# Ledger of designs, part 15: VH-VL binders against Cysteine desulfuration protein SufE (sufE)

Target 1, 144 residues: Cysteine desulfuration protein SufE (sufE), of Wigglesworthia glossinidia brevipalpis (q8d2j8)
Amino acid sequence: MNKFIKKINFIKNFSSCENWEEKYLYIIELGNKLSPFPEKFRKNSNLIPGCQNDSWIYLIYENTKKIKFYGDSNSLIVKGLIAIIFILHEDLKLSEILTFDVKPYFNKLSLTNYLTPSRVQGLSSISKFIKKSARCLLIKEKIL
Below, E stands for the ipSAE of ESMFold2; O stands for the ipSAE of OpenDDE; V2 stands for 0.75 times the mean of E and O plus 0.25 times the DockQ between their complexes.

## First folded at step 12 (VH-VL; framework fv_cilgavimab)

Design y3 (from x2 with heavy chain K59R; at its last look DockQ between E and O 0.88; V2 from the best seeds 0.00; counts 0 for: pae E 6.7 > 2)
Fold by ESMFold2, look of step 12:
Parts: sequence; structure tokens; C-alpha cells
Structure y3 (fold): chain C 144 residues (1-144), chain A 121 residues (1-121), chain B 112 residues (1-112)
Amino acid sequence: as target 1 above (144 residues)
Amino acid sequence: EVQLVESGGGLVKPGGSLRLSCAASGFKFRYAWMSWVRQAPGKGLEWVGRIRSKYDGGRTDYAAPVKGRFTISRDDSKNTLYLQMNSLKTEDTAVYYCTTEYYLSGYFDYWGQGTLVTVSS
Amino acid sequence: DIVMTQSPDSLAVSLGERATINCKSSQSVLYSENNKNYLAWYQQKPGQPPKLLMYWASTRESGVPDRFSGSGSGAEFTLTISSLQAEDVAIYYCQQYYSTPTFGGGTKVEIK
């Protein structure tokens, strides 16, 4: 994502949607704002297990030790859900990502209230994969 | 005003084929999940199948009795949903309703008036 | 597939009296992660297509009169018409959307 939406602005914008149709379209819009996923990282090790759509996540340090989140999906809805999860992890350090709980934000936004059980499970799979990716990156940091 | 108008129903012999159409207006069809639900004369409602929006992969799902015989498709440029019915059986006789599935939730908020398909020898 | 069973198959109720329709699912349609019951109710008046009446078990669709209410959780649900009107003569269906959609067999409501 080349432009990062602040967590507080996202919460304000999502909450101001009049109905779920507007929220649904906003979710798609957020996914479209993600940075292009680098094709060299589109491989099975970056594929999220348990998602009903093929979805990829990759974390990497940028030049200043800032963590860059890449994400993609063959579903624009899922790509938008990935974008929301990334927004919720804004400015977290690796150690903070490992313990971060997205569920309070899901509840505050009523994000899961209109989702099927399989979609709710998919959000949990995304969150778990981010923690796995953060652990891998932390191990590489300790070795360096 | 949401409007769903089915067409293409009629009388067909067992083993025959029909294609139903559903013309949609009054909402953003390209983002909608669409379903077909049928009702045999004097009987209850039975879900037939769905097609997701292309923004959720465009995947179709079918009820067991019609799987392999029926195909759901959509043309987002024409705001039209289709049901291709092949190898029709007498138990497929029903009014077929075009329905919208409320986004990612799975209940049916808008219904057409239906089109009658009669399969008889 | 989740089997939905409605009772009674039909009932006759005097104008202004209470009608009660029951719906049972073969497994719970309450999802613990979001605490939502994936249960909808539909009204089908004679000669008309079904109309959405209620979703999330107890949330009334816009424009549905207050005399309609839904209750229950998990695997057992009830639709109540507190004061039956002539225009309420219809067949009522429950539907689960926890998984592959399935409908109850319907309950025909008539004026006694």
C-alpha cells in the first residue's frame, strides 16, 4: 500500500457508512489501494492456509527498518479485508504484532456481524499468518 | 427501486433443456451475489444455487439435486443473471425465482416474480 | 446440509389473536465468534413471491409491522404475529444461512 490510511481515520470512515452496501464497497476500495504484490513473493510459503480464496501476505523491512506489508488475493473482497487487517497493525513493532489482538476492533466496527462463518474464520487465518510472518522476520533480525 | 424480472420458463419434456434469464435493475448488480430459488407447485422453497460477484471470484455453488445439470452465469454488462437447465426431470417442475443475496451474509432480500418451468412427458 | 423443520404445517387464528410459528434446525445456527443467529423468516402471500420479513433471527426488515417479532437462539426459533390482520394470511418460511441455504417446510397461516 503506497498510501497508509491511519487507523483512526479508517474507523471514522467505516463507521460513517450508512449501510452495509457502502461498507462493502469501502472494503473493496481499501483493497484496491494496496501496493502491487511483488511477483517474486507469490509462492506457496506466502500463501495463507485456510482461506477460501488464494491469498498471499509478505512482510519485509524497508530501508529505515519500517515493516512493509504486502498482501493480495484472487478475491477483491478478501483483498479488502487484508487491507483492513494491515491498517489495524499500523506502526506496530514486530514484538507488538506477535501479541496484537484484532478481535476488539472487529467487535467495535461490527465487521463480522454480516459475514459468513467461513469469512470470519478467514480473518482469523489472516491474523495468524501475519504473526507467523512476524516471527520469521524477527528470527532473521536476531541472526543478522 | 430494486427490480428482478425472470423470463424463459415454459413446458419441456424430460431430458430437455431451458435457459432462464433474470433482468436486474435498481442496484449495483456487479457487486451482488445472486441466487436461484425454486418452488414446486403447492410445495415449499428450495435453494437451487448461487453465483458470487466477480469481486469475490465469481464462483458458483449448487444444491445437490441440480449439481452437474444446472449452470448459473451472469453478464454484468447487461445486469442479467442466467440459469441453464439441462437434463431436466419432472421433479424440476417449479416456479424459479431470481434473488439477491444480502452481500456477504447469505439471506435473500429481493425476489423476482418467478417464471414457471413445467417438465412433463 | 442443515435440515430446517417448521411446526405446525398450518394454523388458523382469529383476527386480532396471536399466531406462533416454530422453526428447528438440525444443528445450531448460532456462530460463537460473532454471536449471531444465521436465521431468516420469509412471508409469501397468496399469488406473490416470498418477501424477507426478518433476519439475524430477531431483526425486522424495514417496513415490516411491529406485530411481527422473532425470538430464539441456537437451534430453536419462533416467529410471532401478536395481533393477526387479514393481510397476514400467508405461508411463512424460516431459512438458515449459516451454511448452504436451506428452508423450513413452511407454515400456512389462515383466519379462523
Scores: ipSAE 0.050, ipTM 0.708, lowest interface PAE 6.7, mean pLDDT 87
Fold by OpenDDE, look of step 12:
Structure y3 (fold): chain C 144 residues (1-144), chain A 121 residues (1-121), chain B 112 residues (1-112)
Amino acid sequence: as target 1 above (144 residues)
Amino acid sequence: EVQLVESGGGLVKPGGSLRLSCAASGFKFRYAWMSWVRQAPGKGLEWVGRIRSKYDGGRTDYAAPVKGRFTISRDDSKNTLYLQMNSLKTEDTAVYYCTTEYYLSGYFDYWGQGTLVTVSS
Amino acid sequence: DIVMTQSPDSLAVSLGERATINCKSSQSVLYSENNKNYLAWYQQKPGQPPKLLMYWASTRESGVPDRFSGSGSGAEFTLTISSLQAEDVAIYYCQQYYSTPTFGGGTKVEIK
């Protein structure tokens, strides 16, 4: 299971970075904290479309109603961005993930203000993929 | 202080090859996107290509006029950027600048002094 | 590729007067998701490499005098020197980084 920093502490830490270089390094650091991505999940069905770098996401819904997030990418910075998105989704129910909007947080942190359009689009793709995965899990669990 | 120092320019015949180097210092080179931009004598600026940081996938992109002939690489252990130029043409004659790109943004915040490449018979 | 067109090709302005340089892109370089214009301006003096002046269309690079300003959005941009100084004699380039980087043809600014 991912041992991520809490959302509120992440926001504080990220906002405390003095410049984009520090933010960049912090993002990489967060990516390095992702749980190892099981190879059995590294399938085309878990490949995120629209990313510049090959990236994979897989969600597991346990009986405890906890969601385990797995993510990986050929880009370390993208791994970090995935980690951020996972942090933002902490403690959300599957049903809440369907309507959760990460954009306000990206704006608050100015995360998307200094990225290429393609990279910004990649973030959107990741968010959409997570929602899709959550929807599938809800159907599978006969909750939706 | 950020420093970029290009070298390797010179006179070469059409069809020849040349390798440019850019020695970087004063910043965390391994995290930086790096580009080559050239300027023909008395002409404007033309982007040649880029190499991303290995932390961002390390992918390279090239302008159409040089694609297939030019190769950009980097040695992070030496803080050095390279431009291998093969099958050189007279229209490749230019001052070649080594540039840094602001992190994940795409504009060129630092420039070297450039090195002149002259392709002539 | 996005084509960048600058106008005029050359401009002669008296000392202390306003210099205006225009830049047009063949398509919008405004990204709707972050509302940022992926447009930069550079200054190149004789015998020197280009120097970054502006990014995000209107943000001045550190050390750039206040007399330089960038404006515009979408596909129309302007670099303005409110009061031309002798040291401002140079060629100015716009550059989009919305997609594969491309430069305008440059505008030569001289003293009248």
Scores: ipSAE 0.668, ipTM 0.898, lowest interface PAE 0.9, mean pLDDT 94
ESMFold2 (binder alone), look of step 12: mean pLDDT 93; pTM 0.944

Design y4 (from x2 with heavy chain L104M; at its last look DockQ between E and O 0.93; V2 from the best seeds 0.00; counts 0 for: pae E 6.6 > 2)
Fold by ESMFold2, look of step 12:
Structure y4 (fold): chain C 144 residues (1-144), chain A 121 residues (1-121), chain B 112 residues (1-112)
Amino acid sequence: as target 1 above (144 residues)
Amino acid sequence: EVQLVESGGGLVKPGGSLRLSCAASGFKFRYAWMSWVRQAPGKGLEWVGRIRSKYDGGKTDYAAPVKGRFTISRDDSKNTLYLQMNSLKTEDTAVYYCTTEYYMSGYFDYWGQGTLVTVSS
Amino acid sequence: DIVMTQSPDSLAVSLGERATINCKSSQSVLYSENNKNYLAWYQQKPGQPPKLLMYWASTRESGVPDRFSGSGSGAEFTLTISSLQAEDVAIYYCQQYYSTPTFGGGTKVEIK
């Protein structure tokens, strides 16, 4: 299935994990639920700089004027981290994505407490890339 | 109960090779980052290198003194970590410990008993 | 690489008294994005492998007695044993995991 886990369900499920081992497995599970990444968009312009694994993100409008997030990584754990960030952006408009801050959620869930500096930097790079992608999409919408 | 059991240590002449093994049990080996740490007789601890889980891309990293001479690998079907040591030098003489890194953290939560490698002419 | 320096090299402490071990890093191991100190402490008893005592500078590993405490931030850290027991005779190592792991030279703690 291509459905994202609802934000409220994610927070409940992640918080209910007793230890880091359960959280780690849940992160991998979330990554496995991501929609297949379209191969035509697997190119350098969609490659996230500063992420320790090769990772791709692509944003597109769907028929309903809803934003679809595609993401992939050559690491299952990083793919799961991408999925978490996508869940946190659920139902946001482009303008809201530009101002949205994921860091309070990371802190509330203590997510970064278990990660190396390189991985914490990778999460920041993912968030920055989403904002860049949203800004680019807004610019295309404003072409006169 | 977590167990890490190293084997394969012994006496080797300079320029020789050895292969160390570490048998793991009592935890989900396939998700763990694994490291080798060594301790020369009467000396302190020195990190040798690591291998990340396949779920994290499987990348290896090495300390400068061993880069290009040592190779870390893993077999998740056998829950076994390996250290291939080539072009051994007398300064490689040490007890070699197999250890786990707490899920992407970089500190070493479980340690084996160690296996002694002696490199002498 | 980040150089870790411990002091003193050796301590002799009476049973029940306080032992204090210092660790200094050549650069900060505090990561600003998550406000964590990437510093661990290990105990190595004679003839045994090292055992994890503390991580994140001040968090005790499960099963470590309350008499062990860690403090400090940035580049200077302290391990304190508030009331030394006979079983605490060991060499203690600090280790940074901010980047490529490196250890301090060790501090041997003995009963006076």
Scores: ipSAE 0.060, ipTM 0.716, lowest interface PAE 6.6, mean pLDDT 87
Fold by OpenDDE, look of step 12:
Structure y4 (fold): chain C 144 residues (1-144), chain A 121 residues (1-121), chain B 112 residues (1-112)
Amino acid sequence: as target 1 above (144 residues)
Amino acid sequence: EVQLVESGGGLVKPGGSLRLSCAASGFKFRYAWMSWVRQAPGKGLEWVGRIRSKYDGGKTDYAAPVKGRFTISRDDSKNTLYLQMNSLKTEDTAVYYCTTEYYMSGYFDYWGQGTLVTVSS
Amino acid sequence: DIVMTQSPDSLAVSLGERATINCKSSQSVLYSENNKNYLAWYQQKPGQPPKLLMYWASTRESGVPDRFSGSGSGAEFTLTISSLQAEDVAIYYCQQYYSTPTFGGGTKVEIK
């Protein structure tokens, strides 16, 4: 299980960073808190398209109706970005993930203001992939 | 204070090789994207290539004119950026600047004084 | 690659007068997702390396005087020196970093 900080505390901490360097380091730190990515999930089907670095995401829907997020990347900064996205999705139901928009949070945090277009696109790709995964889980669980 | 000091420039014949170094200090080098930019005598600025931070995958990009001939590398333990130049051409004659990129931004916030490379028969 | 075109090639302006430098990109460097213009301006004085003046088209780098301003969006940009000073004599370059970095050809600013 990911040992992530709560969304509200993350926003506070991230906003308290004085400059991009501090934010950058904090992002890396968050990435290091990702749960180990099971090798069995490292398949092409879980590879996120459109990312500059190879990145993988896998969602598990447990019987307790809790969603476990797994993510990894060849880039530590991308790992951190994945962690942020996971934090933003905390406590959401599968159905809620389908309509959840991360953009307002990215704007609030100014996260995308200093990234290359490709990196910003990568974030969008991650978000889309999570929605796709959630949809598949809903179908599998016969909720949709 | 950020400091970038280039070295290794000099006179070389066409077809020859040269390795430039850039000694960096005053910032967290290991997290920085680094680029080389060159300027031919009396001409404008031309981006040569970049190397990303190890923390961002460490990938390199090169301008078309130098692709396949130039190689950018870095030694984070020595805070040093390198530019290996092979198969040098007369049109490679320029002052070569070591530059930092503001992390993943793509613009160049700090510049060294440059080192002159002259390719001539 | 995105081609950057500056105009004029050379500009002579009297001390205290306004200097205007234009930069055009072959395609837009405005990214719709974050509404940012990936455009920077540099100043290069004789015998010196370039110095960053402006980024995101209109944000001044620390230490840059207020008389320098950047404007424009999309594919057309302008660097303005509201009141030219003697120390402003230099060649100015625009640079896009929307994709693979490319520079304009430069504009030489001199005192008239």
Scores: ipSAE 0.731, ipTM 0.914, lowest interface PAE 0.8, mean pLDDT 94
ESMFold2 (binder alone), look of step 12: mean pLDDT 93; pTM 0.952

Design y5 (from x2 with heavy chain K28R R30K; at its last fold request DockQ between E and O 0.92; V2 from the best seeds 0.00; counts 0 for: pae E 7.0 > 2)
Fold by OpenDDE, fold request of step 14:
Structure y5 (fold): chain C 144 residues (1-144), chain A 121 residues (1-121), chain B 112 residues (1-112)
Amino acid sequence: as target 1 above (144 residues)
Amino acid sequence: EVQLVESGGGLVKPGGSLRLSCAASGFRFKYAWMSWVRQAPGKGLEWVGRIRSKYDGGKTDYAAPVKGRFTISRDDSKNTLYLQMNSLKTEDTAVYYCTTEYYLSGYFDYWGQGTLVTVSS
Amino acid sequence: DIVMTQSPDSLAVSLGERATINCKSSQSVLYSENNKNYLAWYQQKPGQPPKLLMYWASTRESGVPDRFSGSGSGAEFTLTISSLQAEDVAIYYCQQYYSTPTFGGGTKVEIK
């Protein structure tokens, strides 16, 4: 299980960074806090399309109705970005993930202001993949 | 103060090889994307290639004219950037600049003084 | 690759007068997702390496005098020196970093 900082505290911390370098380092720090990615989930079906680096995401829906997020990447900075996205999705119901929009948060954090277009696209790809995964889980659980 | 010092330039015959070095100081080198940009005598600037930080996968990109002939590498323990140039051509004659790229952005915020590479028979 | 075209090739301006340099890209370097123009300007004085002058089309690098300003969006950009100083004699280059980096051909600014 990922032991991430709460969303509210993350936003405060990220916003308190004085410059992009500090943000960059914080992103790296968050990436290092990702739970180990189970190798059994490292398959093509969990590979995120559109990322500059090979990246994987897998969601587990537990009987307690909690969602476990697993992510990994060959890029540590991407791992950090995945971590951010996971943080933003915290405490959401599975059904809520389908309509959740990360863009307002990215704008609030100015996260996309210092990234290449490809990297920004990568963020979108990650978010899209999470939604897709959530939808699949809902179908599997016969909720949809 | 950020400092970039290129070395290794000189005269080489066509088909020859040369290795340039860039000694970096004054910043956290290991986190930086690094690029080489060259300038032929009396001409404009031309991007040669890039190496990303290991924290961003460490991938390299090359301009079409040098792809397959040039290799960019880095030694973070020595704060040094390298440009291995093989199969040199006369059109490779230029001052080669070592540059930093601002974090994940893509513009070149710091430049070295450059080192001259002359390819001539 | 995105082709960058600068105009004019050379510009002679009297001291204290305005200098205007134009840069056009073969395609837009404005990214719609973040509304950022991936365009930088560099100054290269004689016998010196290039120096970053402007990034994101209009943001001055630290230490750059206020007389320098960048404007434009999409595929057309302008660098303006409101009052040319003697130390501003240089070649100026635009560069896009929307995709594979490419530079304009440069504009030589001289004193008339």
Scores: ipSAE 0.795, ipTM 0.928, lowest interface PAE 0.7, mean pLDDT 95
Fold by ESMFold2, look of step 12:
Structure y5 (fold): chain C 144 residues (1-144), chain A 121 residues (1-121), chain B 112 residues (1-112)
Amino acid sequence: as target 1 above (144 residues)
Amino acid sequence: EVQLVESGGGLVKPGGSLRLSCAASGFRFKYAWMSWVRQAPGKGLEWVGRIRSKYDGGKTDYAAPVKGRFTISRDDSKNTLYLQMNSLKTEDTAVYYCTTEYYLSGYFDYWGQGTLVTVSS
Amino acid sequence: DIVMTQSPDSLAVSLGERATINCKSSQSVLYSENNKNYLAWYQQKPGQPPKLLMYWASTRESGVPDRFSGSGSGAEFTLTISSLQAEDVAIYYCQQYYSTPTFGGGTKVEIK
């Protein structure tokens, strides 16, 4: 129920959708597979600024130095967009997250073709917030 | 085969209220963004407002002339869109169309036949 | 709100001739991040509801004949009917969906 979807499988499944309705429903499905967002991290510092829907992202190291991505939104479609961006960051180290560009994937998948400007801006805001969170985590790691 | 059928139009005095319904079939209504668009007799098209799918947060948006007076709602179990119109003015006289917005896009791909609302003394 | 202005208000065209309808927006409806023009065209025949013709400025809706084409970008757009048919007598509206939806005033196309 809470398992991550591999990047390769996502690209195949999304690309094989026959029309935008199928892509739309698949986006919602991906959001529903995100791990529950821990309520102790549901605070303003983790709120994505400028989003029309309340949306949260939190990054934390697990015991194995693996980065765990938490995300949530009061919109199921936005939660699904967050899930897609998390999938694209699969298996990246902190340093790789800082330089990773999601735009080539958005273009390849034609993800933004049917989105309003505010939805496209939302994808950019999510990506920028992930980088901000990664920088904060890196600074804490080096200081301590 | 997409169908949108509006009902509930009629003659209403200024200051009155009226509720329009739109019966939908032939598509997955519960995932659709739905809008109302109106057209005054002999005039152009004017967007009235929208309601998003509950899967996208269910938010409503309204054009400035109707904000605070009109309320859009939906019943996904009945595949029905509603427009509650309060404090009606003569300038609200129009044919009201039920429309679908293509998934997250903002343009109107399917239209009903419309229902006439006349606001006059 | 983004104001949409259409020209001409009416247009008389002989059967088989080209009809050209212009639409201007008060600001650009091209979103730089995805390079998409948020512009649609509708046809409304006498006594009928509007019908979607085009979206993303130049993409024809399913079932729309090839004689309809859309062009333009940013703030200026054109709908062209390459060879007018009798069934094309209608009022044509442009609509932006970059933000709060707004429509142009319409262009009535008639047979000369």
Scores: ipSAE 0.235, ipTM 0.768, lowest interface PAE 5.3, mean pLDDT 89
ESMFold2 (binder alone), look of step 12: mean pLDDT 93; pTM 0.945
OpenDDE, look of step 12: ipSAE 0.757; ipTM 0.918
ESMFold2, fold request of step 14: ipSAE 0.045, 0.043, 0.042; ipTM 0.703, 0.705, 0.701
ESMFold2 (binder alone), fold request of step 14: mean pLDDT 93, 93, 93; pTM 0.947, 0.948, 0.947
OpenDDE, fold request of step 14: ipSAE 0.785, 0.793; ipTM 0.927, 0.927

## First folded at step 13 (VH-VL; framework fv_cilgavimab)

Design z1 (from y5 with heavy chain T100R; at its last fold request DockQ between E and O 0.88; V2 from the best seeds 0.00; counts 0 for: pae E 5.8 > 2)
Fold by OpenDDE, look of step 13:
Structure z1 (fold): chain C 144 residues (1-144), chain A 121 residues (1-121), chain B 112 residues (1-112)
Amino acid sequence: as target 1 above (144 residues)
Amino acid sequence: EVQLVESGGGLVKPGGSLRLSCAASGFRFKYAWMSWVRQAPGKGLEWVGRIRSKYDGGKTDYAAPVKGRFTISRDDSKNTLYLQMNSLKTEDTAVYYCTREYYLSGYFDYWGQGTLVTVSS
Amino acid sequence: DIVMTQSPDSLAVSLGERATINCKSSQSVLYSENNKNYLAWYQQKPGQPPKLLMYWASTRESGVPDRFSGSGSGAEFTLTISSLQAEDVAIYYCQQYYSTPTFGGGTKVEIK
């Protein structure tokens, strides 16, 4: 996982926001916390389909067999949304990612209350792409 | 206090060009989606176009009647929104309002007083 | 584009009486994923710009009196003024922001 805020602290912070403006700014802040995206991973195969802005995601096992999440977008707000999704996947095993549902968290945090339908769909696309990537890693590592 | 002030309206001949400006204050302009909405005399409201914040990609959208003729831009350092109108038509005659969209939602929570554009021979 | 149709075009109501404005969309503006109706209402008085009254179909903007209420879901919506006041004389517009923004034709509310 990325080396920024923990999942539990994110939930607390996001829930403490008084209005959507604060949430919006916090999302932008989270986007700026993403690890630099390696250019070697900026391939069409890592481009998220269905996203309004060009966005890329790549998952890799680290030496400790932990998952490292890389994400980037031409939109900083989308980067923040990617960061949130990464945070929600914190400490999950590859097999757990396949069945993990972000929807309950989005509802709990009211994350999708002030987004356009297409942006909400973008969140779903990001989540699906992560699951696809996790599945590929499982196969590659001969775990599945 | 949020304030939006339009300027640049006036009389122009068909085929002419005009550039409108909107000076924004009282909020963090660089984070805001901004739109133009027009109203022909005695008629209803018509959305013209939108420019997103650079933090949300900075993309623009336009209504079909103005697409290819109108261009929306912004200067965040000056807290100013622009509407470049080319190849103007008589049906473009309207009061043009500068509006702020409520972040990423799409409804318009603040409006300027508007500036009148009259296209006539 | 989603077409918004308001009814009636004009409405005359006595002071203190209920005013009801209807708005229909050519397709649903309810998004199933977040269960939100992407519908707003605006008030425009003579010589003034529009003023936001309602968003998400039924949430009042700050400062809007309680006598204003929004209802409906999907493709049919209603703005209600429970007790019409003199200052409520205006043209009211509905607007969808589910997709490319579009406005209704407006409803002129006058005192009978």
Scores: ipSAE 0.821, ipTM 0.929, lowest interface PAE 0.6, mean pLDDT 95
Fold by ESMFold2, look of step 13:
Structure z1 (fold): chain C 144 residues (1-144), chain A 121 residues (1-121), chain B 112 residues (1-112)
Amino acid sequence: as target 1 above (144 residues)
Amino acid sequence: EVQLVESGGGLVKPGGSLRLSCAASGFRFKYAWMSWVRQAPGKGLEWVGRIRSKYDGGKTDYAAPVKGRFTISRDDSKNTLYLQMNSLKTEDTAVYYCTREYYLSGYFDYWGQGTLVTVSS
Amino acid sequence: DIVMTQSPDSLAVSLGERATINCKSSQSVLYSENNKNYLAWYQQKPGQPPKLLMYWASTRESGVPDRFSGSGSGAEFTLTISSLQAEDVAIYYCQQYYSTPTFGGGTKVEIK
């Protein structure tokens, strides 16, 4: 389990990087700070479709109505991109996750300007999968 | 000052093997994607393959004509890129360039001087 | 694979005159999500390795003279040398990096 950097501090740190190499290294650092992914949830149902690298996301309530995001990838760069997306969802409630748009943040940070088309599509797939996971969690809550 | 220096080129018979090396300096090699590009005498440029940094899974990709015969590897502790060439054919005759791909972008911002590989009977 | 086609194969231009090199791709290399054209240009002088000239279709690499400019979008691109100098005698290659990298066949530029 790792502490996540606050959204405002992430935006400041990422924006202060002078070039793409510094941003690249920071993305790797963020990936290394993700909480360990629970092996019991490393299932095909948690595998993100449309990503070039095998990547997993799992959302769960952690003791209260607070939502815990787990993510992993067989690529440290993709793991870092997942971490960024998680930071952008900081403190959102389940209903807010369903409607949250990450695109304005991608544009402000110029995050996609140096990425291949497959990497840009991968970011979209991560965001969509989080919404799917949030919807699924909402359904589970109503069943109980 | 970025430098890429290829070595290991030479004359080899069809069906033979050869290993090329590329010594890198002046940048953080372990974070870079690296490629090989070749140029047959009097011909254009042809991408051969790439190896990604270990931080992006370390995967290799190859152009169709060399897939299954060529293997790209790297040693990050020595800042060295390798191209193992097996089952060589006369159409593999070319100058082989070591190139750096600019961090996840896909264009080649630095090139070595090249090393000549001649495959003939 | 995306096929890159350059025209002309060779070009003879008087010193100080404009040289125009065309490059077509078999598929668009413009990605609508980020509005970037994944196209680069390289210069290869006689006896030398290629050198990066332009990327993102129109962005000059550091140290490239401003007489070089790139234009175009989607599947059609142009490299222009506004006033040809003797040191510009070279073969010029376009390259797409939208997907698996491929190069055009090259355009040889000579002094007329």
Scores: ipSAE 0.227, ipTM 0.764, lowest interface PAE 5.0, mean pLDDT 88
ESMFold2 (binder alone), look of step 13: mean pLDDT 94; pTM 0.953
ESMFold2, fold request of step 14: ipSAE 0.088, 0.116, 0.092; ipTM 0.731, 0.739, 0.731
ESMFold2 (binder alone), fold request of step 14: mean pLDDT 94, 94, 94; pTM 0.954, 0.954, 0.953
OpenDDE, fold request of step 14: ipSAE 0.750, 0.756, 0.757; ipTM 0.919, 0.921, 0.920

